# Ledger of designs, part 4: VH-VL binders against Phosphate-specific transport system accessory protein PhoU homolog 1

Target 1, 219 residues: Phosphate-specific transport system accessory protein PhoU homolog 1, of Methanothermobacter thermautotrophicus (o27767)
Amino acid sequence: MEKKYPRILFRKRLKDLRKDMEEVSQKTLKTHKLAVDLLMEYDEEKKEKVIKNSRAIDDMVFNLERKAISLIAAEQPVAGDLRFIEACIKVGSHLKRIGYLAANIAEAAEKLKDEEIPRRPLEDLKHMSDFVQMMLSKGIYAFLDQNMEMARELRHDDDKVDDLFDQTLEHVTRSMFEDKESISYLVNLLFIARFLERVGDRAVSIADRTIFMITCEKP

## First folded at step 12 (VH-VL; from g1 with heavy chain D52E)

Design k3
Fold by ESMFold2, look of step 13:
Structure k3 (fold): chain C 219 residues (1-219), chain A 119 residues (1-119), chain B 108 residues (1-108)
Amino acid sequence: as target 1 above (219 residues)
Amino acid sequence: EVQLVQSGAEVKKPGSSVKVSCKASGGTFSDYAISWVRQAPGQGLEWMGWIEPIYGTANYAQKFQGRVTITADKSTSTAYMELSSLRSEDTAVYYCARGRYYPYAFDIWGKGTTVTVSS
Amino acid sequence: SSELTQDPAVSVALGQTVRITCQGDSLRNYYATWYQQKPGQAPILVIYGEDNRPSGIPDRFSGSSSGNTASLTITGAQAEDEADYYCNSRDTSGNHVVFGGGTKLTVL
């Protein structure tokens, strides 16, 4: 079909863009998992991989953004196709930031590798990291599968992260008061909690972009 | 599927300029940065810079800043590298290359353009 | 230093394992990428992302890294593996691209 030929090529290019988005999304999810695993059991080789992966995500998003813009410029897509391409750009930006947050978590974990972490704050961070990892997975797959119902659920998950952050802040602060010599390394627990909260925020932002892509309504 | 086709060999005098072209076939020219990499006889690979065709933005290696100009023409899917004030040590094969997985992972290379600066 | 350093030459007996190394400070932060170049030909991509093979590259080629060092390993070296091998990465600033000096692999 000659009249359909430009649209067939355009659809192929959209599928290629989606495949690139899937690849960078999977790398981001794996990288964040590696980073949070370091909180429980530090491993230098694993930390190095998180760092390199974060830089690779940045480079992959660089390519993804140019490809998306090239597709817009060449094909001048409208309506839902344009919203999908825009969502890829916006979600790519969030994935890049999540990659850097994972690197920050890994660096903070390295600073704690030889220290005895108080039990209560460590349990808080484990609970928070598991929940944020689930949020990130949910946000990514809601986007990739264009699942608006899953994306809407994520907004409620953010309240739990805020509660876990507040609880962690309280317990870390108490530990600092009880052992002032530990303050300098315990501050890294607060950094990790903040980085996890920001990853959760980015997962919600991905869900918001997914909802806008589907409905063209403000998230 | 994409192929990078480069212009033919050139012989130049010292002090002159050369402009090498790199045409992409396969219809995705603007999707990726196009790098220029040279190789002097018996020597290694040396990155000169790249062009982002969608923006027309070039990034140059420090060594070549001020002597090299990298451009792109989206309408012809062609990148260009111009090197001025040629010296005998600029005798080399000049390659263009595409960064597929990330900008410096060159998955497709042109066959190279030999530039000879005569003494 | 942003430079990537490779040994200029290595040898391997047919069917044996060889490791080609690439060292530089930027490799702590950026992937190494590996290329094979035979005489009179353009380079071809062998390993990207430190350990991924593009389609068509035999599984005897593998990559690894630790610290500031990346390695290309060829297990069961074949006669056709005789070539020059280059690594590249970003420089330490992350703004530019740098190649190693290349390693000539001779298969005995």
Scores: ipSAE 0.619, ipTM 0.852, lowest interface PAE 2.1, mean pLDDT 90
Fold by OpenDDE, look of step 13:
Structure k3 (fold): chain C 219 residues (1-219), chain A 119 residues (1-119), chain B 108 residues (1-108)
Amino acid sequence: as target 1 above (219 residues)
Amino acid sequence: EVQLVQSGAEVKKPGSSVKVSCKASGGTFSDYAISWVRQAPGQGLEWMGWIEPIYGTANYAQKFQGRVTITADKSTSTAYMELSSLRSEDTAVYYCARGRYYPYAFDIWGKGTTVTVSS
Amino acid sequence: SSELTQDPAVSVALGQTVRITCQGDSLRNYYATWYQQKPGQAPILVIYGEDNRPSGIPDRFSGSSSGNTASLTITGAQAEDEADYYCNSRDTSGNHVVFGGGTKLTVL
């Protein structure tokens, strides 16, 4: 490749990388939303879409990593540019994991589709899922907008997720004691709660990577 | 504009080997995977394999395993497909294609290279 | 490895809607990609990721999926849409690419 304008080409490639990050981020947000919606109203087509999206996110992230590595190899970026590219790789990895967690949630929701789910545990999971969705959005947009203030909030948000998990655990356990025959399928509520918690953790990690990208300091 | 330019038509004897080239111009060669797909006369598309130029790793369809070799030269932005032990059934148009959105979503194709195997 | 199957031929009247379907086990896990090929030409990407259109592809082309099937729909078929259409995807292992057998579309 003949590079007549190396700097212009480099900036273009960075913009393209950002665009790819935006695209996979949006797909991840939508996929997570679809997965948690299955808990409230199961739909086989939506479940299949979550699975396919999770695979698509995996492919998108792989492509992103390839582009990032190619860019590093070709341009030898330094300082903020290098940190941005590295952040894209790391954040991409978290998005890929979130995609798979969404698939796990969808599969767990399928196990509950024909079962009688107690109201309280379901409400708890709905609340937790909404909060985690918010965290995920916050983390992603903190990264995309390079907003450190927003990124720093995520650790406090994580404490709330932990509390919601504990609450969900308590109410699910109570339901299990009230009806021992329901334990076989209610355990899936706990799996979903754990998956949501892990999604929250990934959001925090995205925020941490954002802070490092901007400040070069460990959060 | 990004283009994939392939080498010219080949006429080969049974048992010989053919090596087709695919040069990328107007873009970043190492950003994407390059696949090889062939099409026999009047037949459908058949995936042969792909290479990740940035990593140098290749995957092959089971049908061609051991008989096809896909390589890439990043310095010249060129991918190669070598097929050995040629048979009459290998007579086909051979395409290189770029995988972009997904590695199996080929958004840019070469114009094809006709390979004829005859005694 | 898994395979994808397509009807070998379909026809559509000018201005009408036609659906071309691809079926295979791998489509439960992966989206299909669709290509248009005219005689003597290389294939052209028309749909990817279920319903995404590359730049330059008309709006009348759309994609969908259900179960182990994927479909390409042409709403308001035009004469220039007469071509062979191929689907592809990853196989069940996820490590290889597989093509459908192709569908010849005739516009009447």
Scores: ipSAE 0.869, ipTM 0.937, lowest interface PAE 0.6, mean pLDDT 95

## First folded at step 13 (VH-VL; from k3 with heavy chain G27Y)

Design n5
Fold by OpenDDE, look of step 14:
Structure n5 (fold): chain C 219 residues (1-219), chain A 119 residues (1-119), chain B 108 residues (1-108)
Amino acid sequence: as target 1 above (219 residues)
Amino acid sequence: EVQLVQSGAEVKKPGSSVKVSCKASGYTFSDYAISWVRQAPGQGLEWMGWIEPIYGTANYAQKFQGRVTITADKSTSTAYMELSSLRSEDTAVYYCARGRYYPYAFDIWGKGTTVTVSS
Amino acid sequence: SSELTQDPAVSVALGQTVRITCQGDSLRNYYATWYQQKPGQAPILVIYGEDNRPSGIPDRFSGSSSGNTASLTITGAQAEDEADYYCNSRDTSGNHVVFGGGTKLTVL
């Protein structure tokens, strides 16, 4: 492609990169939502969709990274443009990881589909999953909208996730002691809780990257 | 307009090599992978391999390992496919295609290059 | 490597609905992509991902998946839809691309 209008082409490429980020972000949000929904109502088709989406997110992120690197190599951007491109790469990496965590959640949910799950642990995970979904949405939109105020909230939200994890752990453990025969499948509840916590961590990381992108300061 | 322009038809002897070119225009060459796909007369599509122009890394189908080489020149926005030790069974139309969205979703195709292998 | 299988030929009456199916183990993990090819022409992308249509592809084309299968559905087949249809996807390793054998669609 001939570089007849370098500035226009550069801006167009940045716009395209942003669009790609939006697309993969939405895919990730939807995929995570599907995965956590499996906890309440398992569906084999939805589980399969989560798996395929996680793979798709991986491919989308790879494509995004390629475009980002191509842009850096060709245009040698500076200052805010460079930070934005770098942020896209890092945020993309977090989204890819979230996609795979969603797949892990879906697989763990499958292990529970034919089992009787105690009410209290299930409710705890429901609350935790809803909260983490909110965090993920907040982190992604903080980045896309370059909203520092929203981004700064995520660190406080993370404390809540930790509390929810501890609560879940307590109730799951209690259930295990009450019925030793259930330990073999209830352990999957703890795995899911850990996966959710990791998703929360990724959301915080996305927020931190957003703050750095805007301020050049370590949050 | 986004397009892939391929080199002209080739007639080759068995045991020789052929190198087909694919010039990209209308988009940033390095942003997308280029795949090569062939189609023998009256047969289906067969994936041969792809290259990431920005990295210069190529991946090949197992069937063609050691016999096919895919390269890319970013300065000319051109991808190449070289097939060695040609056989009559290699007679086919060879397509280059751009991978978009998913790497295996080919949204832009060249018009194809006919390669005929005959004694 | 894994394979994708398609019926070699299917027929549909004008204005009716037809489904072309692709089957393979890799489709449990990856979406299929669908192409239309007419005689003497290069293939054209018609469906990718779960159910995405490129610009210029009519709404009557749709994609779906279930288990180890993927399907291309043409709702209200037109005469111009007569062509060969190919599916592709990543193989089970995820490192290579594989095509189905193709399906010849005849519009009656």
Scores: ipSAE 0.861, ipTM 0.931, lowest interface PAE 0.6, mean pLDDT 94
Fold by OpenDDE, look of step 13:
Structure n5 (fold): chain C 219 residues (1-219), chain A 119 residues (1-119), chain B 108 residues (1-108)
Amino acid sequence: as target 1 above (219 residues)
Amino acid sequence: EVQLVQSGAEVKKPGSSVKVSCKASGYTFSDYAISWVRQAPGQGLEWMGWIEPIYGTANYAQKFQGRVTITADKSTSTAYMELSSLRSEDTAVYYCARGRYYPYAFDIWGKGTTVTVSS
Amino acid sequence: SSELTQDPAVSVALGQTVRITCQGDSLRNYYATWYQQKPGQAPILVIYGEDNRPSGIPDRFSGSSSGNTASLTITGAQAEDEADYYCNSRDTSGNHVVFGGGTKLTVL
């Protein structure tokens, strides 16, 4: 590629990197949503899609990292540009992990498709999943929009997720005691709760990286 | 324009080696993997391997392990495929292709290089 | 390793719909990519990922997947669609690329 206008080319490459981040972010949000929807209504086709999307996200993130490294090597960016590129790599890593967690949720949901799930644990997980979906969206858009105020909210949101997890744990455990024969499949509710909690943690990490990207301060 | 330009046709004797080049233009060479795919006359596509130019790492199909070498020169934006111990069965059109999705979605193809192996 | 299988030949009447299917264990985990190849030409990417078309590919081309299968559908086949179609994907290990055997599409 010709280097007629290095600065213009550099800006274009940064813009392309951002576009790639937007694309993988949206795919991650959609994939997570599909996964949690399986808990309410299982669908084999959707489950397969979650798995394939998880793999696709992995590939997208790999490509993103390659572009980022290529950009650093070629252009030697500094200051905010360098922090942005580094943030893209790290946020990409979190998105990849969220993709895998979505796949785990989908697999756990499959284990529950033919089972009687108590109402209260299911409601708890629904609430938790909705909240985590919100957190994930908030974290991603905080990064994309470079919104520090939004990013700072995620730490408080994380406390709520912890509370929801504890509530879910309590009600699932109660159900297990009421029907010991159900323990073999109800344990998957706890797995899902843990996976959701981990997704929340990743959202917080994305927010933290955003804050660092903007302020150069360790959150 | 994004394109891959390959070297010209080759005629080789059995037991010899051939090295085909693939020059990339219109995009950042290091941003994408390059794969090599061949097609024997009247046959299907066969993946041979790929290289990550930015890292210099190559991966090969099991069938060609030990006989194929894929390299990349970032300074010239050129990928190379060398196939040794040529046999008549290696007569084919050899394509280089850019991987959009790592590693198997090839969105840009060279026009192919015909390699003929005959005694 | 793994392999992908395709029917060697299919036919479709002009203006009708045809589905070309690719089957393999790796397709349970990975999306298929589809290529069109005409005689004497290099392959052209027509479908990748979930159902993505590159620029310049008509919207009559679409992709789908189910189980260990992936399908390329041409809705309203045109004369120019007569070609060989190949699917590819990662193998079961995820470390290699594998192609299907190709399907020759004849437009009647």
Scores: ipSAE 0.876, ipTM 0.938, lowest interface PAE 0.6, mean pLDDT 95
Fold by OpenDDE, fold request of step 15:
Structure n5 (fold): chain C 219 residues (1-219), chain A 119 residues (1-119), chain B 108 residues (1-108)
Amino acid sequence: as target 1 above (219 residues)
Amino acid sequence: EVQLVQSGAEVKKPGSSVKVSCKASGYTFSDYAISWVRQAPGQGLEWMGWIEPIYGTANYAQKFQGRVTITADKSTSTAYMELSSLRSEDTAVYYCARGRYYPYAFDIWGKGTTVTVSS
Amino acid sequence: SSELTQDPAVSVALGQTVRITCQGDSLRNYYATWYQQKPGQAPILVIYGEDNRPSGIPDRFSGSSSGNTASLTITGAQAEDEADYYCNSRDTSGNHVVFGGGTKLTVL
């Protein structure tokens, strides 16, 4: 098979790699969404699913890396093909991290399930989580579609996430001074905010890798 | 067609070693981990270990640690499982299996190699 | 080390639904994978992940999980579904694979 159609096989392998990227990307998006949904409505089964998905993403990324390395070793790709494969590896790494951040969010949400939390802090955090979900989606699709314009937007989005985090921090801090009995759950809210910020950072990194993949220039 | 072709049946004496081969075809050998799973007569499946052919790294079940060696030859797309210090309890069908999706999800299996350990 | 436990045997009437359950601590963190094995044959992958079926596996097979359990459900059991079913997963350490003891399914 390989002897008969080496070029066809190579292209097929690249295509398969892309499919794997798509699959793990979608898994990551869904997992993150599931995790942030726990903040508004906790569900033990969903939490468990987030945990299992995070592990699954880890395995998927490992498999993807294996295929990528195998492909490089076998075909000695160059130029855009090589950059794509390398980008897949790096993006995979970011997705893996996002998966685990989602798990962290889910675990933090569990700690909040029995707390009586005011509406406003949760709404603010929900807003942040939605924005980060958007960023993650944008970053992933920028990569998959090789859309530089979309990728370039992520830096501006990152600034907004940073602002949201700062606002959350300010509000949480204020609340801590107003009600010391609330410090316990406020800390968990802050952790979630930090995790979300980190997810945003990973989305930006995915976008940056996309830009490099396309332009060969460091963004 | 994707398949794993295993070596033939073996009859061994206690204390000896057996090496079973598993040749992969129909796919890129290095893209997937290969696991070895055995099944004693009338018993369940028992995972022995796996190897990542591309990396050459193997992982073993605790039970077989120090007694089993899993290797892979990328040039021939063949994985090997060597079990030493054979006992009667090692009498079983030994399967190689390809890990897909998740490394522990085995989507392709060899037909098995019967290893009989008897005096 | 971790273990996965299964009922040694279950039965189902033709056309009815049966659930085979696997239990173990590792299943809290990892998805189970399910295999069907008929006498004299190698196992066949039937379910992996959340609820994924490989090509060729009938849609009457489905997977689910809850707590430290995973389940394989056959909705509308057929005669050909009579077989041994095994679950596997990573152990609690995540470094090894562990199989359940297997469940013999009899279709009545």
Scores: ipSAE 0.917, ipTM 0.955, lowest interface PAE 0.5, mean pLDDT 95
Fold by OpenDDE, fold request of step 15:
Structure n5 (fold): chain C 219 residues (1-219), chain A 119 residues (1-119), chain B 108 residues (1-108)
Amino acid sequence: as target 1 above (219 residues)
Amino acid sequence: EVQLVQSGAEVKKPGSSVKVSCKASGYTFSDYAISWVRQAPGQGLEWMGWIEPIYGTANYAQKFQGRVTITADKSTSTAYMELSSLRSEDTAVYYCARGRYYPYAFDIWGKGTTVTVSS
Amino acid sequence: SSELTQDPAVSVALGQTVRITCQGDSLRNYYATWYQQKPGQAPILVIYGEDNRPSGIPDRFSGSSSGNTASLTITGAQAEDEADYYCNSRDTSGNHVVFGGGTKLTVL
């Protein structure tokens, strides 16, 4: 590598790491959005894209982690720089998992493509998916913008997601008792709801890591 | 400028070993995986394996498992590929390549090292 | 292990559009990467991911995928585009890299 001033090179590497975080974050947001869109309107091409994107996110996160570790090993950062790098690794891990959850959602959506879905459970799931998408966006941007106020909102949002899941569970369960022939697709709806809840949990975790990164306070 | 500089051409006897070097410059060596890809005369590209310099861990194609060793020296930003028990079929141009974006997306290539195996 | 298959050779008239296709089971899960290679030269990365071009690669090169296939499309082929084109990707296990057999593109 070219000989540069250590401080300049270090800052450049941090900037590069942030850029990588932005890129994988956007990829994750897009991928999750594609996946939840499949619930309302299935498209085989989009489903395939979600799957490939989930794998791509995995690779991107691996690359990011490698860079982060290399940076730590080479520069021995301290204080806020170290917390930022650590946060990138942790947030990357959450993004990777979200990518795979998106793939799971897409696969479940495929199983529903030919089913006659009841209006109520579908509406509940749609609402939940939209809300989780919002949470994910909020968590990611809270991290990228280092916005503590935004990050602190996510725990409250998580309570809402939990309520939505409980509502979905209740409605799905009731439907199962009313029509046993629908149990197969209802189970898939429930799986999707659980996947969405997990995505929400990851968004909260991203927010928590953001708060820690900024305040050094344990969540 | 980002580049990979490989060692010179080699002529080897069957049964011997060859070790090709690949020196990286213009970027942080440990940030990217290095793959080795060979190409026999008039044939296609064949992936042999890669190494993660930061971890020192290598992964090999099944075809070359047990016969190829890929290593990396972070202090010199150099990757190595050693192929043992050489046979005539190993005659090829051997490339090192940097994996970027995805580990299997090779954005920077060495110019290649010609290895000739002949009795 | 997995394999990727390509047509050995294709031709295109100058200024016309040509599509080179790569096929393999792993392409259902992974994006393909495309390389251009001219005689006596190392391969050059031309397309990766969904449809990403490295700096310096003309915008006439584009990538697409469908099912177990990936395609490199050259819209408005130029004489300098005559070369061998290779695809690669991860295998089905995700632990190894596999190349297609290559496609020789002739520009007429």
Scores: ipSAE 0.912, ipTM 0.952, lowest interface PAE 0.5, mean pLDDT 95

